# VH-VL binders against 7-cyano-7-deazaguanine synthase (queC), part 41

Target 1, 227 residues: 7-cyano-7-deazaguanine synthase (queC), of Persephonella marina (c0qst3)
Amino acid sequence: MKQSSSIIILVSGGMDSAALLWLAKKEFDKVYAVSFDYGQKHRVELDFAKKLTEEAGVEEHFIAEVPHLKGIKGSALTDRSVEIPSEEYPEGPPVTTVPMRNLNFLSIAASFADIYEIENIGIGVHSVDSPYPDCRAEFVSAAEAAINASSVMVAKKKNRITVYTPFLGMTKTDVLRIGLELGVPYEKTYSCYRGTIPPCGECATCRQRIEAFRSVGLEDPWFKKER
Key: E = the ipSAE of ESMFold2; O = the ipSAE of ESMFold2 at other seeds; V2 = 0.75 times the mean of E and O plus 0.25 times the DockQ between their complexes.

## First folded at step 16 (VH-VL; framework fv_anetumab)

Design e2 (from e1 with heavy chain E105L; at its last look DockQ between E and O 0.59; V2 from the best seeds 0.00; counts 0 for: pae O 7.9 > 2)
Fold by ESMFold2, look of step 16:
Structure e2 (fold): chain C 227 residues (1-227), chain A 122 residues (1-122), chain B 111 residues (1-111)
Amino acid sequence: as target 1 above (227 residues)
Amino acid sequence: QVELVQSGAEVKKPGESLKISCKGSGYKFTNYWIGWVRQAPGKGLEWMGIIYPDDSDTRYSPSFQGQVTISADKSISTAYLQWSSLKASDTAMYYCARHKGYGWLTEPFDYWGQGTLVTVSS
Amino acid sequence: DIALTQPASVSGSPGQSITISCTGTSSDVGWYDWVSWYQQHPGKAPKLMIYEVSKRPSGVSNRFSGSKSGNTASLTISGLQAEDEADYYCQSYDSSLSGVVFGGGTKLTVL
């Protein structure tokens, strides 16, 4: 039993999606990518996503708009009147939660998979460190079931679409170790939720990234001593 | 097909206000950053700032922060550059230009408007 | 105004190769692979010739090439032709300014 020859990867330009992209290039014959413009303050991530997919050599890189998410108020990621916090993530969903973001993204990616007859959809979620409910195993399982129930390709070919989540039980440090082994160019990735250049170094995602590098005895390329 | 058409040349006096325009066509206007670039007579190119028309995310060069206002009206695919009070030193050619991709950081200016000559004199 | 350093002028004979330098700092040219070059003929808007240090847009002659070493990017024009006579500007992102920076410009004269 072999894996399908094709996958479409959700690529944000961050560390986790970059590691997934490099892993997918090793594991799959054809790799497609999709990135989303949902009005995020950190839109510069799309610059990084495009450079990563060019370097990896994907078959095609789609940019999908999500208009209804662009207008959502109350999320720190899409509403300029809501501050992106500097504190650690709380037990519950933080103010950076965009309602059902990954559900929207997976459904759109599934549409591309149906059209291009792609049997795998890759997303770089890991549950150990993530504060978001749409990054958890329960969500992934439910989304995969809904996708397979909805897919014309699956109905006609009697195959299945797999939501490929190789990092799900891992920490950010675990994912970083995999990416380093794969040769991911982390200097070409971007994680800051504030969208600043240089990265702010203060938001939860910047701090998690910095700590992950330090935990493996390295410095984050963005925050090296020399810079 | 991609085209940026700027408003015509302007002759103004010091202290007057001015708003010049840049209309994009042949592409999805809201998906691309639009930048403004100044070129004083006989001088080089100076980056003034950029705007993402979809949500008006606007960023300015330190040299032009507070000196001009960049805005957009996405309903008519038009970006604007405005002065509240012109100076003689504002005499220059002003270009709008589109970034090649969904960002501005890593992407060059791939399409340029024809330029708007602004002359500030009495 | 903060500008990348370019020579004010360069010249060459038809058929020769010429190189235009663009020197910045570790906050721009020395750090990023996002250097672009533009050609500007008199009275015309700039035209993109090179991006990402060495990539050529569709329709730009392979006589134009780019490279970078340390804090200096270079534009090389081989097989120089009369129509190459123009002003040339480099561009980079600069993290200390959080913005785009252009070079001061180089006038290329074909002798």
Scores: ipSAE 0.121, ipTM 0.671, lowest interface PAE 6.7, mean pLDDT 86
Fold by ESMFold2 at other seeds, look of step 16:
Structure e2 (fold): chain C 227 residues (1-227), chain A 122 residues (1-122), chain B 111 residues (1-111)
Amino acid sequence: as target 1 above (227 residues)
Amino acid sequence: QVELVQSGAEVKKPGESLKISCKGSGYKFTNYWIGWVRQAPGKGLEWMGIIYPDDSDTRYSPSFQGQVTISADKSISTAYLQWSSLKASDTAMYYCARHKGYGWLTEPFDYWGQGTLVTVSS
Amino acid sequence: DIALTQPASVSGSPGQSITISCTGTSSDVGWYDWVSWYQQHPGKAPKLMIYEVSKRPSGVSNRFSGSKSGNTASLTISGLQAEDEADYYCQSYDSSLSGVVFGGGTKLTVL
């Protein structure tokens, strides 16, 4: 008799986490979700995350607050005095880097995994297009090791927790193709780091999203022209 | 049981100042945007602006920019609408309302205060 | 100017179905699914009846339904009851103006 499989997905409301969520609904018996409020300027993404998890039909969707990240100086995402860039990402970590964001997020998700006895933690990182240190393979490997060393469930049951990163070697366009095949409602996703409605169309994330849609012969749902 | 309770009716003269309040309870006040909506006598609903109480991020309708001040005191779960100099045309019912979820301008108003009638007579 | 267009009034008899229209442009109704509907009885605050074009909040009767075609959203009330007599407002977000817009309101009379 095969064991039930379960996963907790980090869901931001963006394209990558939406594709991961739809993929996880296909691949796992029970899908949980967690989203994070860390004082980001683009707080509206949490509403999109909720809409996505409702449509996907997850077991539970947790909103975890991360107050120690709120107002951290020097990050364009949390410091209101720092501008969201309109240029392509430079060499090295961009100004949109929130210190150790995914490390914080994975550790919190791991706590939920211990409580609910979930053996998989899903994160939609992909290394080809990502400028962030906490989206890279070496980070994922180190985080997985720390989680397994810290987990009460793992220690007691001698099981392992897997950090599920199916997109790690992919481009944003590759992830979009997967999501389109899975039926992701991209009109219900949000990518803009400036948090504007409509999306600004100017920040690096908006431009990458627009280019990804164009590369597959589609227009971004946010920027469709009047028929 | 989400509840928005507004301050009582006001009768004022042109040129006077006024500050009306909206107290939220039954939910985490700092997690939701609060909007203000005007309804002139016999007229429809007009959006005035919105505030996120956690950091006081405030946005105004172009029609009301510079005409009113929207503020909040998160320590007492209260949002405010304020005039520095009332006009007779400010006579209206004023509602506060909560946006659904973490939403901004694209989300509906899911809970409304009872309204504050402001009468400004010359 | 940028207000959503609703009929000034509609009427129907108990048990009938009626539809209230809300017409805007591509930037406020057509492109996105942000239309909401509110019911307002005399002397009372508005109440959310429909959001995201067709979704009902918990506690709203399934007699209320919403739809959209092109730049026109519609609220349909089936099985009219006396308690449905009220003003009804549509609301959306206008992406070209980056602001909330309301319709002018429709007075529903149950005969």
Scores: ipSAE 0.016, ipTM 0.618, lowest interface PAE 7.9, mean pLDDT 85
ESMFold2 (binder alone), look of step 16: mean pLDDT 89; pTM 0.928

Design e3 (from d2 with heavy chain S103A; at its last look DockQ between E and O 0.66; V2 from the best seeds 0.00; counts 0 for: pae O 5.5 > 2)
Fold by ESMFold2 at other seeds, look of step 16:
Structure e3 (fold): chain C 227 residues (1-227), chain A 122 residues (1-122), chain B 111 residues (1-111)
Amino acid sequence: as target 1 above (227 residues)
Amino acid sequence: QVELVQSGAEVKKPGESLKISCKGSGYKFTNYWIGWVRQAPGKGLEWMGIIYPDDSDTRYSPSFQGQVTISADKSISTAYLQWSSLKASDTAMYYCARHKGYAWETEPFDYWGQGTLVTVSS
Amino acid sequence: DIALTQPASVSGSPGQSITISCTGTSSDVGWYDWVSWYQQHPGKAPKLMIYEVSKRPSGVSNRFSGSKSGNTASLTISGLQAEDEADYYCQSYDSSLSGVVFGGGTKLTVL
């Protein structure tokens, strides 16, 4: 077990952040969590994030409001006039792109890291060819540099803040396997971008989740057949 | 101190309109769904619908769709239930209640108003 | 329609344990942990006693507990006291009806 290491995890309530949370509980001595309310249609994910952090036993779980992202037009995740797509997206950033989302989130998490003297910020991004620009290795590297240049803790203690991205280069299925081995309670996770209960099963994120479970020979807890 | 305070009892005749209120205090009113629940005399609880005051996202029970209007004024932390034309069968106790989280479908009502008795008789 | 079924009444003596059942379907009780329980004294608003099947809000006596098996949730009251005499309602959500659903209520009489 680690002795002095600490991390703050961006927890959305989804599969990837849950796997990261369980991995972090294994790898780090103190684990904090932060979740974001930016007016997303699927804000129910925050309830699932809370259930996950409670079960994992984090030091503290912060809910950060990001009102300036709330109501920004043109994103299917925050603009009620834009539909959540059901079909596969062939090229370019999806309509579900929220401008600068992970940059906003990492900067806020970095503020918590400075205040609580946390040396690591964890984000569950995977796939180097992600359709979202803010889920790529190039972005992570640039964000880490900016965080370290801005940090009062780093300036005073001569340490550094690391953006911990253990899932880069992995598929959704790879991340699922890790989470299953770690004992992640996937019935307590939520992925649907439409924010429906039960999940819609039709949006790209629901379909990716269903496929990931099938690829490991399992049925998604949300989409099992009932009597 | 989370509190939901409802407007006082009402005595009405069939065909009259009515708007009753539910004022929330002790929490950020816009962060929580407010639901309305009916209880006819000697009967059980019936869910009528719900509103998220921040954006007025409103959902109705199929049994009450088109029969009542749920609204909110977030500037004064108040939710409303209103009828355009009351029926004798609308005689009941009406409760507002707050949901514990964002997923109103699965989260309980953690705080309830004291109730508003509506009596409709000629 | 799909409704949660409760017995109309249950009785017990002080000090005994009593259970109240709430039977639904897989879509409201069985598959998901969405069941809540409310206590309602005469002339009063309901009070949340149990949520997520078995969780107890702060301030609720540990004499109250919840569980489920299959499509039936249960509220158990141990060490029955006179003040427990009330109506008890279970509640969940049914996606096929697109709404919150309550059980019909159970009148608990303390003899």
Scores: ipSAE 0.255, ipTM 0.721, lowest interface PAE 5.5, mean pLDDT 87
Fold by ESMFold2, look of step 16:
Structure e3 (fold): chain C 227 residues (1-227), chain A 122 residues (1-122), chain B 111 residues (1-111)
Amino acid sequence: as target 1 above (227 residues)
Amino acid sequence: QVELVQSGAEVKKPGESLKISCKGSGYKFTNYWIGWVRQAPGKGLEWMGIIYPDDSDTRYSPSFQGQVTISADKSISTAYLQWSSLKASDTAMYYCARHKGYAWETEPFDYWGQGTLVTVSS
Amino acid sequence: DIALTQPASVSGSPGQSITISCTGTSSDVGWYDWVSWYQQHPGKAPKLMIYEVSKRPSGVSNRFSGSKSGNTASLTISGLQAEDEADYYCQSYDSSLSGVVFGGGTKLTVL
């Protein structure tokens, strides 16, 4: 017997969030989505996120503005004076790190969850030792604890909010295989940090995406010779 | 209601400067790309370029790069198209238009201004 | 320069269906599913009729439909009415130019 359940998922328009979206549509009764406009150079990702959520058929897709991140200097994603590298990222957090990005995003998603009485918050993190501090299991656990301590819905209903992270401990290739089996339309996803059309093919995210497809014997839909 | 209102028709002589305007209302002006489209008398539509008013990120068609200046003043929700020295060949109707959504590449022009007729004659 | 190719004119009688073609290349219409169509009446600004090849904005009659095959997109108008007499332009993104390209325009005459 199927039980009623709801989730709000963070959708960026990239491969991992698309796989999460399709997985959530299979496993939850009601799926909501939230995407964030924080002044990123690759704002085109928001249009891809909207097209994905329309195709998946979510209950509602929120676009949350995060204007304080728009003013933050020093990140290649938000500061036009900082170039997005063509080479592999150096050791440690890359120049594309936006300060505390996922902490901001999870807290905002939790506000939606509290207001709309949504008991699950989904995020597509998958690397245990990601170069981004806010993509690690330690961070997720701490954020979940803070959310539950802050939630009026949890206090009132004595329910818990779960931060749903089904891809933790998986590789990019593992997540891609799950998405392929679920029927994710990867031609409608976007990963490039430079925000170009077509994607640049040179930044670390483009290279990682291309390699993930090649590792399963496929070409990245963006870089196929013909459509 | 979303509206783009352009400045009135202009009659100019070769060599004169000109700046025409496009004022947006009924939406958050800084959230949308604004494009400029030229239509010479009896001719089709030509894309000139675009601007994102929030940060003034500006892109030009190769055909118009260096020939016009696209700018915006977000404090008054207005985009501009400017010539430093008009030529007779600049005689045309000029439209501003808003791109739907966040990306100009993937999205159509969903709202258009009424057009500004620029006539340049000796 | 190389741009999207449309017939200069098409005509049809009231109640008839007509199709306007828009032919590009593999760097625009052939690759991207972001083809748009605009209607322009004399002395008026263009109006968006179709986007993403086949999607219709709110308020546009379902007599207007769009499709694509290879490098060619098509606008079909069914049940022609006198008010459909106008110029029609297709549009796409072109990656070789890193810009927006329009078709040359098609004058529709309702006979």
Scores: ipSAE 0.334, ipTM 0.756, lowest interface PAE 4.8, mean pLDDT 87
ESMFold2 (binder alone), look of step 16: mean pLDDT 91; pTM 0.937

Design e4 (from e1 with light chain S95A; at its last look DockQ between E and O 0.50; V2 from the best seeds 0.00; counts 0 for: pae E 12.2 > 2)
Fold by ESMFold2, look of step 16:
Structure e4 (fold): chain C 227 residues (1-227), chain A 122 residues (1-122), chain B 111 residues (1-111)
Amino acid sequence: as target 1 above (227 residues)
Amino acid sequence: QVELVQSGAEVKKPGESLKISCKGSGYKFTNYWIGWVRQAPGKGLEWMGIIYPDDSDTRYSPSFQGQVTISADKSISTAYLQWSSLKASDTAMYYCARHKGYGWETEPFDYWGQGTLVTVSS
Amino acid sequence: DIALTQPASVSGSPGQSITISCTGTSSDVGWYDWVSWYQQHPGKAPKLMIYEVSKRPSGVSNRFSGSKSGNTASLTISGLQAEDEADYYCQSYDASLSGVVFGGGTKLTVL
């Protein structure tokens, strides 16, 4: 990778974005972060994102509000009348789908990239077993093309903006293995869609996280017996 | 300027009901948790619970679950603490306080009301 | 026992440094940097002095500093002044209880 390159990464406070953050600190000279408040039930994730970016030592951590996503009806993440499922995700988009979430997020991150002349935008998507359309390779390719077509920096400098997706094609367990090798402090990450402290342990993302740790012979730090 | 203004001191008898208030101004009231903190005479601070006024997400300390009701009316930027039947042991100063930063439950309390003294005596 | 443990009182002379301890468990002090400190003068509401273990809000003197080691957080007041005489409370969020916890309080006397 380029020794003096820069990246802005999307940080949610979860294990995938933490692994991306630690990987980016290894691979890029300057690392920026952006997190989003879109009225999600798990707003506490932003507390964890803030603490992670401070520990990693990013250049700057932006918090962007996305008001048009707040209170959207029909999504379990933003509509209090829709229950967060306890069962495993069905095939296809779950009730926790927020319409075009990553498209909104990438467009906002691209605005920061254009202003700060940042060449890379990092997102911790992985496509294997992902229920969300905006976590897939075809989405990433289309978004990158649109960003480059829209960028004032690209037009001015005749360079490219790369959407950096190092975990595409991986499982959550694969990403966890990478993060463990990198020394990610997983006890400082948060995944629960219900936004509880401690994490609920029963929503789909809590279950995926717990199983990923078990698959590598570890217990999730949130549910480990204290010694 | 952020301000939390609480209702005035109360003198009550055991068994009476009471509802005290905390009005927030100078900020977007619906974006921050409001907590209630009790301080018995000569004693320390004791967390009672918190509410997120926008959706009324309410969380109680185990010691106070079922003993008080925390509520809010976001149309008038006001949070409430309510007892259905006061006890002499409820004599204390009661503070409301706002969470700092992004308004998340793990943030500290950056602004406090002036306190409401509740005295319960026969 | 849900309260964080603080000494009941500490004292110091003007110009000295003093330290107030706040001891909890891994789930409230140890895991994360959620510890804050409040100053309370008699008859007044508490005032936030330190947050996230060591951060100082604007308007708080740099004579106040915070640190943490294991399950114990510390508030240090350097250059002690008469107006520092007050009660001091530590506070954190207890992940195991999903709730806010306070220390029992420490009365600081400036001799």
Scores: ipSAE 0.005, ipTM 0.535, lowest interface PAE 12.2, mean pLDDT 84
Fold by ESMFold2 at other seeds, look of step 16:
Structure e4 (fold): chain C 227 residues (1-227), chain A 122 residues (1-122), chain B 111 residues (1-111)
Amino acid sequence: as target 1 above (227 residues)
Amino acid sequence: QVELVQSGAEVKKPGESLKISCKGSGYKFTNYWIGWVRQAPGKGLEWMGIIYPDDSDTRYSPSFQGQVTISADKSISTAYLQWSSLKASDTAMYYCARHKGYGWETEPFDYWGQGTLVTVSS
Amino acid sequence: DIALTQPASVSGSPGQSITISCTGTSSDVGWYDWVSWYQQHPGKAPKLMIYEVSKRPSGVSNRFSGSKSGNTASLTISGLQAEDEADYYCQSYDASLSGVVFGGGTKLTVL
């Protein structure tokens, strides 16, 4: 009875996108992935993304280059003159904000969706109070509307495109629990914004990841004591 | 199709400066890390360091930090290794190599230059 | 100075299988699945034979295989041929050095 369905997942190599990838493999018939090279200091995440999509067994894993973002000043992720902070995120958009990053990513993913007639675009955003504007429900709703207004697939009276955000309203701990139940290989995921191996353990994303593991009674695989 | 072509052999005296080159072709030069590897006569491979030509992000082995300078000119798809003052112990074969992965830690060097023999003797 | 440990030499007769070991630590070979192997014939540049422990680049014979157990990676060459006579190096990342580390090299002699 269940109809065939397809999704393209934005995969960064981090915990949230990995959990989404494993969830999508369970929920959808065909799973595609796209990852982005936008000049991030932590480009090594793409190596982890490739290993994850290989293990999950996706139909295709696209790597899209977004070189125009490399020249954007003021972001700690792309501008070497701006340090990646060790402290907790302040109110408002953090210095790690890349302007309109997820808008760029969703529009590119939407092009793939339109060409391959994929009816779902998955993004692992959670927490509606995110300091990143392009991780909020308001943004997702607006992006979905723009995608559907622009889509050739929709214009031909095929099914609409849905931006699939199953983790919206969840904490990082909630998402981790889902991924653990699904069997996500968290030792093959990478979260550090500094791009170091091992992960730095100091940036906000590393601390949030460590806290999430601790809150479920586990140690982060990257920071476990040697056995 | 991917090719790394290095500058020719050098015979130098201690105290002289030297800059050797590695020109990449057949791929988008700015998208890949370029590393330098030393091999002293009859010895094994030693990693010296690596550069990302697009932004000149450069990393050195602790053994070579301060001993050499790694640089690149992305406008001519060329990486460089240079010494300000050569020593007799710098006599070795020097290879450049392209890194396969997006980061330089996770994957190996998939394409190698032919090597540049540097001989430093009085 | 830190290097991955390889035997200095290994020998075998044509048609045999041989294995070259590469022993590191839990901070390199034992922690990461990023072990690579290179073949170097005399006077030539190294050639990538195995990456990610066990993957072969296109054009590398399936006689070459790789594996890892604990802190030790292994390169196995089956059906040994005269042209396999070369030096072999393993490679890994080492977090304590924040850098690439090679093994000391193994000279393979085909008898």
Scores: ipSAE 0.452, ipTM 0.787, lowest interface PAE 3.4, mean pLDDT 87
ESMFold2 (binder alone), look of step 16: mean pLDDT 91; pTM 0.934

